# Miniprotein binders against q9h3h3: the designs that were tried, part 87

Target 1, 235 residues: q9h3h3
Amino acid sequence: EDGFTAEHLAAEAMAADMDPWLVFDARTTPATELDAWLAKYPPSQVTRYGDPGSPNSEPVGWIAVYGQGYSPNSGDVQGLQAAWEALQTSGRPITPGTLRQLAITHHVLSGKWLMHLAPGFKLDHAWAGIARAVVEGQLQVAKVSPRAKEGGRQVICVYTDDFTDRLGVLEADSAIRAAGIKCLLTYKPDVYTYLGIYRANRWHLCPTLYESRFQLGGSARGSRVLDRANNVELT
Key: E = the ipSAE of ESMFold2; O = the ipSAE of OpenDDE; V2 = 0.75 times the mean of E and O plus 0.25 times the DockQ between their complexes.

## First folded at step 9 (miniprotein)

Design d38 (at its last look DockQ between E and O 0.76; V2 from the best seeds 0.00; counts 0 for: pae E 1.7 > 1.5)
Fold by ESMFold2-Fast, scan of step 9:
Parts: sequence; C-alpha cells; structure tokens
Structure d38 (fold): chain B 235 residues (1-235), chain A 103 residues (1-103)
Amino acid sequence: as target 1 above (235 residues)
Amino acid sequence: GSRELRKEVRELILKAWLLVFKAVELADKGDYEEAIEVLEQAAELFRDAAELAERAGDPELAIRALEMAAWVLEYIARLLEKQGKPEQARKAKEEAEEIKRKE
C-alpha cells in the first residue's frame, strides 16, 4: 500500500467517523429485520453525501452492523498521541512491543480485518454475508464505506476489540471465511492510524499486522494467516 | 444551496485531517516549528467547518468540528512545551478551554 494513499484513506475514514452512520443494532433490533435493512441500504447505492436518487437524503459516513455483545470503547486517543510524543523524547527504543504497550495503557486496542471491493453485486453480497455473521454472533461488529461518485473501491471493516488478542483476531478471520469471503484480507490496528504510521514510516513499523489468504481444502480454518510484521505463519 | 454547503463542510474537514496527519509526521521527525504551523492551519479549518456546518443546518457536525479544533490546540500546546515555550503553550490551552466552555 502506498504511504500517501494510506494517509488519504486514513483522513477519509476520520472525516467519515464525524458524519452520521446508518446502523443495524442487534442489541435493540430483532434479527428478522436485517434482510429488509440490507435491501434498503445496499452499500453500492448508499452515497457519501446524499446524492439524488440514492437511498439516503443526507450524508452518511458509514453503514454498520452492531452485534448483541457490542460495547463501544474508543480509548484515550488524545492521551495516546501525547504519550507517543513523550516516548520519542524518552530515548527508549520504538518497537512493535513498546507501541503495543502504549496502546494497552491508553485502551486504544481495536483493530480490523479489511477487504476492498468494487461497487456492485459482489460488494453487496459480501456485506450481506458479514452482516448476517455479526447478527448471528459469529462476529462482533462491522462497517462498510458508502459509495463515492468517483467509482473507487469501497472497504468492509470487520472489527475485533483487542488487536493484541491473537486468538480473537484468528477467530474473526475464520468467521469471515465461513461467511463465504474468499478475497485477500489485511488486519490493521487502529493505533497505527491515530499515530500516522504507514508502510514507509521512519520507525520501520508494519501497520498491517496480519494477512489472510483463502486456501481451498488446505487449512482446517479455511485460510492461511501470516504475521506480516514478523514474517511468521500462524495457520 | 444547502447540499453544496454540506459538501463544502466535508471538504474542509477532510483537508483539516490531511493537515493533522502531515503535522504528526513532522512532529515525529522533530520538526516541531513546522508541525505547529500546519496544526494552526488545521485548527482554523476545523473552526471554519464548524461555522459553515451551522449555516448548513448541521449543529451536530459543528460541535464535532469544534471538538477537533480544541484537540488540535491541545496538541499544539504539547509541542510548544517541547520547544521550551510554556507561555505560548498556556495560551493555546486557554484557547482550547474557551472552545470547550462555549459548548
């Protein structure tokens, strides 16, 4: 991923976070209503700014599905930034381990499996599969970007609450594969985005922690998961 | 029209976030003076976005944009402290608190 492109995507995500979200909340809404909601708001048709003829009349930042057990915790992002600046001044080495400790201290632990798909039937079908897995309890929470007029790819994000919990990250991958998803997946902790860490950073840190590739009939998990930072296979 | 104003607000917010990430990169390199200048621009863009959001009939976005302006000013204050400029840092903190008080 190009560093400049990653920065722009991160800025777009931050801007989108500030706008209203279209949410199916399984904590308060019966699962039987999901199919109607998915038909009303297919991500290939929902527009970022509320274009005429789209399902939305006003801007939408994200389309999201919250599982029954979802408990939002954004952590202390401001404290994280201040502590990162202090760490750089301290003379202590900057490694994945020290950054992980910073994230734990400030409770900025969320991470996500990412998939990028062109607008159209395949995107809407993949999103529907993910949304059903969330409502059925196999995944915790997910969101998908609305369509930009430029016709660029849209992103589906499937969150885990703690990027330091490898078992939870691998469980989410397994559930995504069980939902029929076969494309490349990459896992990124949110802490790297808030600290402005991209592929070409001065610390040589890898913001993509894991990569998942579909394996036909090979792995018991249905995929091969690689720890990108340490170049170690986990499955 | 209102739709054009809504899009303009989002363009200002996107530009502000791009400047925030640029400033983070500069601060990571120890270029505090330039980082502060870029962050001052970001804070102004978030304030401009808040004003335009109110005019567009979007008070919730205006509040979020002001919260981001205050956050940027607090970041500026921390960088000023690193430069040994505590008086300027205090003024930046007071400016952030003024924004928060008006909420």
Scores: ipSAE 0.703, ipTM 0.895, lowest interface PAE 0.8, mean pLDDT 87
Fold by ESMFold2, look of step 10:
Structure d38 (fold): chain B 235 residues (1-235), chain A 103 residues (1-103)
Amino acid sequence: as target 1 above (235 residues)
Amino acid sequence: GSRELRKEVRELILKAWLLVFKAVELADKGDYEEAIEVLEQAAELFRDAAELAERAGDPELAIRALEMAAWVLEYIARLLEKQGKPEQARKAKEEAEEIKRKE
């Protein structure tokens, strides 16, 4: 809620993006090696800066798993940012529809489901389930933050390739739930990240497009999903 | 020691990103001249971080820090063009290209 705190967290994420990542790449690594890799690099024990006693001797920004179908395409981010600057000086209203159109025009369509978990077995178990879903092809790509501070939460990001494809986003939610994950999930299109639009922004935009809550005995997807922009339940 | 040096590099990078986000807020408010001043500080911090990363034995981080410095200069150029200062914008773009070549 604090503007400084939000900026500080964003800056930490950008700095982490610049450090090396620990990657299991299913496109080049046999799936049978996944369990050994997960055991070697549990996210609760991989440290941000390579602390003594951790499995990594060097700084790590992110731990990631790339699926066999992962084809990275960040889109025209520079064109997106330029168009955003032009839009802000145009005097026209800035709306979720305007951002959606910018994202479509510049092919910046990826987004991610986010979950925040305390370090420990629950985090490592959730990550292992997600990583297996990625290698098995139910999900495309995921990453998890390393351990940085005592008591600090870590984040798992599960990516989808097109936030405008609601069915694809909901299928990813279902795959996450099938991996046994019961915590709150929030979905954020990457366009908001590239434009630096956080919760406390001047345009009152909601960077969280969807919320997913686990619902025992609910739909086959195992969750109740709310569209935050329209305040409408999708499931 | 080397652990403190590596921490210092990351502190410079964090400060540089905080300045970038500050500049984005200033530019969103239309305070382009102040945004450019803040971005110039961010670019210098990324260059300082790159130099220190090289000394710390992390040339890959040094390369990425230089890439960010160049990106900041390109952003400065776009703001300068918006202010009708094309000569200054050209100089900022040339500086960004020089950084990319030295990588």
Scores: ipSAE 0.459, ipTM 0.808, lowest interface PAE 1.7, mean pLDDT 86
Fold by OpenDDE base, look of step 10:
Structure d38 (fold): chain B 235 residues (1-235), chain A 103 residues (1-103)
Amino acid sequence: as target 1 above (235 residues)
Amino acid sequence: GSRELRKEVRELILKAWLLVFKAVELADKGDYEEAIEVLEQAAELFRDAAELAERAGDPELAIRALEMAAWVLEYIARLLEKQGKPEQARKAKEEAEEIKRKE
């Protein structure tokens, strides 16, 4: 993806975060209602702007599912940004280790597995599988982008609480694979987004920490996970 | 109608974010003057979006748009400080705080 395309997708995501979300919250809603909710709001049919004939009459930024163990904690994002600016001004070398330490210090540890899918049955099926995994407690929280433009891909985000917990990141990958998803997955820490670290940054930091590729006949995980920072396979 | 206004609000917000990301790239390259000019345009678009959201009957979106305008102004202030313009930076911070007090 061209740097320009990445910036456009990021801008669309930020704009979407400002609109209302369609949420299924497993903390307050019985799990037995999930199937009816999924049928009512299939991601391929929910439109970003509430188009005529869509399930939503009003604009929707995201469709989300919250698990029973979900607790929103963004950490100290303002402190993180201040520390980052001070670090930039210091002229000290910035490494992935530096960002990890900043994230830990300010408790900004969330990250997400990302998948891009074309609108249609495969997307809705993938989303249903993830939503079930969230409600069943295999995953904590997930969101999917609504349909914006004809022919545009939709993104599913599956969050983990701590990008520094390699086991937790790998468990989430396993749960996604168990839900029947076979596409490429990329894992990105939220700290990189908060610090404005995108493609082609001056420090040459890769915003993707992990990549997961589906593997037929492989280990119990059904995926091959690559550590992009170290260029090492973890599975 | 209300639907057209809602669409226009979201178009303004999207344009504002595109400008923010452009400004971040410019600032990363050390082009602070151009970054500030782009951010000023972004802040104005967020303000316009807020006004239009109120007219559209979406006060919650109006508040969120104003919050983003304030955030952009705070970012401008930080860039002005890097340029050695502390008085202008103070003015940008004061403007951001004025927006926050009106939310």
Scores: ipSAE 0.724, ipTM 0.925, lowest interface PAE 0.5, mean pLDDT 89
ESMFold2 (binder alone), look of step 10: mean pLDDT 87; pTM 0.869

Design d39
Fold by ESMFold2-Fast, scan of step 9:
Structure d39 (fold): chain B 235 residues (1-235), chain A 103 residues (1-103)
Amino acid sequence: as target 1 above (235 residues)
Amino acid sequence: GSRELRKEVRELILKAWLLVFKAVELAYKGDYEEAIEVLEQAAELFRDAAELAERAGDPELAIRALEMAAWVLEYIARLLEKQGKPEQARKAKEEAEEIKRKE
């Protein structure tokens, strides 16, 4: 989003998905090893292409932490894409509701809270907090982009199993806030990514479903969450 | 040597994905002919990336790049079917199958 189109960011993400990931997998690795792993691979220092002086000698697409109970389920993406093509030719209105129904029918339910931060100690501190929440069981899985080029922001993605489960989405937001994160968060269902719903889309759909803003005031949640599609506060 | 090639491979893959997303937008607007032309360029870049990945000693990335080239050709075939060009669509599908057989 900083100086690039949403299409460019999507292209970078797809390219990154094709490269190896640095993973701390709590299903097979003791939680006591997390702090050493975080110190070894701070996202502000891990480079996309394995630059000299970085902790990685090989290209890295993503740095990820898998929770103890994490069980990946992408759903039927091929069936989703076929149904999307049929929907576009049917004359039926393309709305958040119709995309939600396609996602449910094809079990493509995962989604993610996104935060964009400049490379540096604030990014590394935020990632460490998120990673600990994943290993401790408050979040299921998260990933962060490596440093690609000077001046670019990096992205932390915190996944939930089901974007239609508002309570689960809000619980993830609360866990992110409890980890000390204060920046703007936006939530995007993976179905939007598979169908190419970006900031400038033909159907004028909001590219994210939810927005979370940090709020001072002694609230237990620490944030205000907005449903962007319906312009309704969920908190 | 190898590290320069590996970076070049990633640049080709990024360029290919940028063309894929450009083609998706063109297809959404109904500009199928231009979308197909852009997708043909993307498929070529994925194939070039696969060849360079092999030379760089990265056979896993080469396989993934070929899989993406095949996927792009399958997308081209679907757009050709929407245009009522089943013979051209069949040829695109055959080209995708040929790529998948080689990996």
Scores: ipSAE 0.620, ipTM 0.881, lowest interface PAE 1.1, mean pLDDT 86

Design d40
Fold by ESMFold2-Fast, scan of step 9:
Structure d40 (fold): chain B 235 residues (1-235), chain A 103 residues (1-103)
Amino acid sequence: as target 1 above (235 residues)
Amino acid sequence: GSRELRKEVRELILKAWLLVFKAVELALKGDYEEAIEVLEQAAELFRDAAELAERAGDPELAIRALEMAAWVLEYIARLLEKQGKPEQARKAKEEAEEIKRKE
């Protein structure tokens, strides 16, 4: 628990998106430079607003690593929002299925595995593992929030390009576990953020699609993945 | 001064986004009048953030904040159209276009 509402966390993410990002881009930077970059910019020390005592003097919204094959595609968000307004006024039921169809129609397909960690060694170690997996090609792209508040948790987001591709989502989970990550993970499609689906929402929808828990002495995957809405175990 | 200004800009932007999300929820309820009032507050905060961002030496953030103010005004216009107020909607669209021309 972060002590903030989901709406506040979403607003902070939108505000952070408007600020500069600190990026290691494997499309243009040799992989051999990653370890030095990670040492220079540990997320527990990079500050949201800039500070003379931190690695950054200027504000940083996100710290990100782009994989060699990263090709950003946010889809038709404007068309999605217009169709969503029409759907809502139509009186038709709002279900995960109708949201999935809107996302497909407007190509707003990206989603992410989320993990929340306290500032410190464990966060920096987890981020380094994720960043290496991205640069090595096991994950496509990831970002982590800078340190905004004393005592607040930071979030690592590991993106997949298509939340409707269950196999791809599960493969990302496996890669995260292979990188040494043992904390709770939840998966959220970006369409839910654009349409205002948070922890408490008017449509009583589960705000995440999947939950992954580390399995000590577990399966070959290293985790158990649950479909949150249906309470069905996928692994 | 610049560090304090930079933090103040981010606080205004955060407040504006919180109001945008509140307005979306109100609009989904059909509470268009309340949604418009909240969006007018959000647009003003984005405009205030843009002015303060320029003073803080961040013209790129100022442009992004103005783009968000224009987007909010376009949203207001759509809600006014849903209320059957096309003259007020036209004025909101004109205000958004004026912001975009002066970005």
Scores: ipSAE 0.502, ipTM 0.819, lowest interface PAE 1.6, mean pLDDT 85

Design d41
Fold by ESMFold2-Fast, scan of step 9:
Structure d41 (fold): chain B 235 residues (1-235), chain A 103 residues (1-103)
Amino acid sequence: as target 1 above (235 residues)
Amino acid sequence: GSRELRKEVRELILKAWLLVFKAVELAEEGDYEEAIEVLEQAAELFRDAAELAERAGDPELAIRALEMAAWVLEYIARLLEKQGKPEQARKAKEEAEEIKRKE
């Protein structure tokens, strides 16, 4: 990202969470309205602060699409943070398995596939494909960042409800590829974000669990998925 | 104008979050004293952002910024407990609760 660190990206995301979201909610809005909504609010044109000439007059933190079956499952984030702090002082080893167990115990299971694209047609086209897949039921929920004033790339986040369900994570990857997405994807559990594992860290944990690359020749799903922590091909 | 104030509020919030993540890094390294110092700065920036958001006509963002200031103070309290400073930790928690009561 042009001039941004992983810390800066995390800070931008947290700041964005504090502002209003522009949402297409398929639970309450007919699917037939999606194409008009996508045309009105392309992410390359929606500005973070409501700049003149943009579709939005007010600041927007995120542009999101909720599927018909979407039901937020935030888990016990407060309990997770308390347990994490206790773990750090306990002398017990901090490993992917220990973090996974904390996440399970506190029901903080959501995670997301991430893709970063420059503002423009390719971003808008990718988002439209993802949004349609969400409304049609192949994905559950997704969001995309608006264009920042001194912008670099924008991020599309496609959520799954349980990062410990490898099959479910791979099914989401397949649905993203079926929507026409060909760029690099990385998968991150939300528990890592809550615990500050967004870059290289003192425990030497890989900040993402999976990487997906588009490759026509190998996979029935059109992609190769790598377990980044163990450097092992899964597909 | 109002639009320039809204932009300034978001810039203060971004700076506060950058300090929070810097403090997380320091705390992970065991540098609790430095982490607390950085978090105190973050809490002040969230408070400044709340005041400016109110002036900009955005009371909802002001409330969220104050909630973040309280969250930072609670984090400070936990780090103070790790340093064996329970009295200072209690004062930080009291300050956080005072902020929450005002909203």
Scores: ipSAE 0.635, ipTM 0.886, lowest interface PAE 1.1, mean pLDDT 86

Design d42
Fold by ESMFold2-Fast, scan of step 9:
Structure d42 (fold): chain B 235 residues (1-235), chain A 103 residues (1-103)
Amino acid sequence: as target 1 above (235 residues)
Amino acid sequence: GSRELRKEVRELILKAWLLVFKAVELAEKGDYEEAIEVLEQAAELWRDAAELAERAGDPELAIRALEMAAWVLEYIARLLEKQGKPEQARKAKEEAEEIKRKE
């Protein structure tokens, strides 16, 4: 928490993308090997820079699990960025609807549920649950940051193919809850990340599209989901 | 040693990304002149990171850092065009192309 901003966290994520990833790829690796892999690489112990005593001797950017059906699709990010620059120059209003339209036009549709957890047992347990859900086919793909500094939070990202498919986004939330996750979740379209909507911004856009809170006491669902853009409760 | 070089490379890369994000914010506000100054600093950090990555025995990271230096110079060129400085923009594009040739 000490001095880290959403912008700094985004910069760390970009830097991490440039380093090697530790990947369990269910498309090529038997599911029976997952538990051993999780025991070898708990995210609370894997260090960003390959610190002494960690499972890794080299820098690690991300720890990831790819599902059997995972097929990456980033869309036309360059076209999205050019259209965004043109929109800003045009003087037309910038709204969640306008960003959604840009994303659809350029096929930049992926998004992710985010959770931030302190290093320790709860992080490792949460990641293991998510990883198992990915390998079993209830989720498509997920990644978690390594430990970069003592006391700093780590992030788990659980991706969906299409943020405009509300049912798919809600199904991912349900699968996360079924995996035993009880912390706050926020959903962010990748289009927001590419366009720098990661904190309070000049257009006063909410930096996330959905918010999911765990419901204690046996509600019909494991969570309550809010549409942040429209201030509408979905569950 | 090599471990210290690896950490130093990552520190330069993080600083370069922070400057890129700062420049994007400035450009979005129409502060093109200041954005260009920040991007020029970022380009230097990306080049320094590429050189240190090579010395640390990480040629793949060096290539990615050079790709970012070229991207930053192309962004500088677009901002110079918005300021009505096409000759300076052309020089920035040529510098980016030179970096791409060295990949």
Scores: ipSAE 0.625, ipTM 0.870, lowest interface PAE 1.1, mean pLDDT 86

Design d43
Fold by ESMFold2-Fast, scan of step 9:
Structure d43 (fold): chain B 235 residues (1-235), chain A 103 residues (1-103)
Amino acid sequence: as target 1 above (235 residues)
Amino acid sequence: GSRELRKEVRELILKAWLLVFKAVELAEKGDYEEAIEVLEQAAELYRDAAELAERAGDPELAIRALEMAAWVLEYIARLLEKQGKPEQARKAKEEAEEIKRKE
């Protein structure tokens, strides 16, 4: 436990989403400009609320890279939220399966691989690798949190279009590993985020569907992936 | 149809990836011979996926599948070197180079 409530985490996420983002958009910007952009905005130096001594003087919620083929589709979030409220009042059990069905019905299918890293060279290097993979087409979109005023670890989020598409989720993991990332990765569907389901939720749901661990036997494209929802190793 | 072929391509790639993960686990335990056998199956599946991706009109996916096949063959070569089989390792490297040239 980290001591935060679901309400606190949801409020912080909303604030970050509403604040300005620093975006490298490969749909409109030549790939040759990426290295200069990464050098200008290293995530270990970009501050959450701005500082005259940092790359940004104004607040930044997220630093993001959009791939050339990226087409945002959040689905019917309003319909999802209405159905979720109805489910809670229905008396039906709230399980991973029922949430999955709500997500499918309302086309709220996106999800993300998460990695948490301390501010510094390793974070900036990992982000640069992910950003290049996005611009080169191996990943669709990614974002990284700016440095908090209090310090602490930052998060890199690598998105996939459909959390029910296991091949797509594993393809993203492979591309992350090919970029040289060796830390623990966890995969979370956005449906859990939209519904405010975090660690220690009242329904005892695990918001993490997959967990990826780098193998010590050494493959940059291979990792041990656990299906947390079904408690089955995909190895 | 094209959509059915794309589904088959994705199923082949998924199967190949799962075999690579299994082979890495076997190699970590020192079971190099078994790891190589599993990796050879993975390389074949990636090549099959590349051919089907071409037929499905997805050359980008075909190129990615071929890159994965070449990488798997390079990994096989490294495991063969660890087993003291340099001639077989050389052939695996040559096969990987051949795939890269055809990209």
Scores: ipSAE 0.000, ipTM 0.113, lowest interface PAE 19.7, mean pLDDT 81

Design d44
Fold by ESMFold2-Fast, scan of step 9:
Structure d44 (fold): chain B 235 residues (1-235), chain A 103 residues (1-103)
Amino acid sequence: as target 1 above (235 residues)
Amino acid sequence: GSRELRKEVRELILKAWLLVFKAVELAEKGDYEEAIEVLEQAAELFRDAAELAERAGDPKLAIRALEMAAWVLEYIARLLEKQGKPEQARKAKEEAEEIKRKE
């Protein structure tokens, strides 16, 4: 429901995708080099457009860590778009279920947990925890935005390979929590990006599928996960 | 200098993407004419960004910006087809293919 803000953040993310990425690739780089790389490129200090006073003199779109088993599969995005246009023309209801079926048919299955943090030590510490979890195999791949000149919050994206695999999505949430992350997390499937469901839309689809909140008290441990599309607690 | 050009390129790209998402909302509401108008502006901004990226010494970003201009033109073509304007849709597709061929 944060339509307008989500739209602006989405535009920034698409622009960032077009610039160079700083990547630690665990498929080709020894895990022992990760700590030095994290110290060299803390996200609170890496600047979006480059600055002689920062770790980067040139523009950086994203700072990313690829896990040892990372194997990107974008699916059939063109087929997805054609099927989406046909669905809109057909008069059939447009629901999370019909979008899920389109995504499955065209193998556009990836999604991500999103967290937003202010520039500073807590962001750098959170990113370091996520990066270590990726390199150690508890997560598959993650990226974090660099610091924009005007400030504002930065985003960490933690990807899963299949948004329809609820257990896998929940397992990623558990790994994020185990890394020490306590802030609000929201989960978004990449199919929503390709279909333009970045914000409030005429079909009244919730732009995120899950929300995770850290559990602080009582006998409860870990996090509370809500299925936002169906308003059901998964826990 | 080159730093100012690099920042200007990113500002044009951000503006272009903001217009793309605005056009998506308009298209979702069935406002195809306004969506196409906004997308034409987005395509122009991606083309301008490509030219400035080349001047800034960033040919890879220039190519990516041209790829996005072509993508926007293909989107325009689809919306023109929804409006029953197949001749204009074909021209937009041809323009997109021309950009792709010159990469």
Scores: ipSAE 0.571, ipTM 0.869, lowest interface PAE 1.2, mean pLDDT 85

Design d45
Fold by ESMFold2-Fast, scan of step 9:
Structure d45 (fold): chain B 235 residues (1-235), chain A 103 residues (1-103)
Amino acid sequence: as target 1 above (235 residues)
Amino acid sequence: GSRELRKEVRELILKAWLLVFKAVELAEKGDYEEAIEVLEQAAELFRDAAELAERAGDPYLAIRALEMAAWVLEYIARLLEKQGKPEQARKAKEEAEEIKRKE
């Protein structure tokens, strides 16, 4: 039943993907222009539909920063979906491991760390830190949702190229923490989204692969990262 | 005005995506016939959104909406193949290709 809200949020995200993005692209724009761009387009003030008084006059789906080495790669999503449908009719076990195997075979490997923050200074400050880490090369790419008309929290997504590369996922977490982020982070592979596993499902699969909590007791900017599926601490 | 049209386009797109996710749930339950009916509605909404986006002066969104209509038709084709209806699946694929060629 709580899947109702998750379905609506997923639909909103898909609709947002279809609208124009406000992008700072470090592949073509000097890093010295980032601070001015962040001041012009703070996510707490950029509105989803270009409301009067916002810095945008047109609808904006996402605000994004692309790193110098960023190269978009969604893999073979259609092949993945066909294989998933065949697996469902095969009678073979459907587990996180089986899904991981399908994702590898079809090169649908990207995933993201997610954080949800209320509109305001804290959101804008967190986004600025993430954006600088992307431009400086500690992270590859990130995006943040614009302000919705009826309020609610906004989301920052920090992508990694390969969710099966545990070291890369942990490296991204470390860079997020080094940027001053202290809130709860959850990591979701894009493969779950493409297969429609975004809520409670008949296979009892959890679309959240990792969870990160800030911990001062470990190191200055350390965090505890939990592998949700295996209930194993990685840090 | 165009601002109200742009808002209406986004409402159609949101409705279309909600139907896509409903169809995914139905397909997972094995309700292929109902899933196909819901996807046909989603494809129509994406097409309507594309037409309205053109009228609103938003050709980028119009192209994206047509791409989604084609994607939905390809999904319908896969479900039709699962039902052992290859001729209907072929027609759905051809309709998707026709949309892609026109953009």
Scores: ipSAE 0.455, ipTM 0.836, lowest interface PAE 1.7, mean pLDDT 85

Design d46
Fold by ESMFold2-Fast, scan of step 9:
Structure d46 (fold): chain B 235 residues (1-235), chain A 103 residues (1-103)
Amino acid sequence: as target 1 above (235 residues)
Amino acid sequence: GSRELRKEVRELILKAWLLVFKAVELAEKGDYEEAIEVLEQAAELFRDAAELAERAGDPEIAIRALEMAAWVLEYIARLLEKQGKPEQARKAKEEAEEIKRKE
């Protein structure tokens, strides 16, 4: 079930990457224009294929907001894939540590916090909060899927530039929580996506490095972040 | 009309990517023959999507779909090399190069 869902979600993401994106780029657009852009393109109303009555007349793969300091760097994905093939034939153990080294060597360091929400007010409100945090400089870049199917959930992806920088990953979680987000978050490095590693894989690698759960009540505030690999709470 | 064709293009592309990810998992298990068969189906779907996209007046996605078909054929060639089938691998590479030249 999870394996099929993970493969299908990955395939949908790759297909979406091939279509145009609706982008608010804070590197070239004044922050004062964000609220009007968010009102024009609420993700619950933007359709994947440009259906009649939607704000878009053309297919949209993603709705994205780029921060002022955002500098896209995918690293050497080709070199990563070649090295991954060599690692598989080398007889060396395939572990989170060896994959981490591979990612560092080829500068494939980006990763993302993921949240899945049903289309509607809560999704649009969550996206608006994330988008404002990006434009204000608390987050670097984010994207949200358009509406593709009746009743299907949409995904918000909040990127960090270096998954090996634990403090940076935790800072992003804090900024997401400060934006009012209370749902479950999971963090996945892009290296796992490029190598096709999902939940069900022969090396028993967990592609999710962290989980963040909103803390409801009690003496402490904020979120609890779990290191999935070591099963240790970090916050 | 063209809107209906454009939706069909995206359905073909999604099917092609589903096959690519299935093939990746098969290759990771060492099931190279089955992976190659699935990738050949994926390459055909990307080519079909490119043709349909041209007919739908969507040349950008047509070019992207052809790029993906070529990429899939190069992946097939690498798996054929792993099986010790260099002549078949060369044919797959030539097919990928032909697609790239027609972009």
Scores: ipSAE 0.569, ipTM 0.866, lowest interface PAE 1.3, mean pLDDT 86

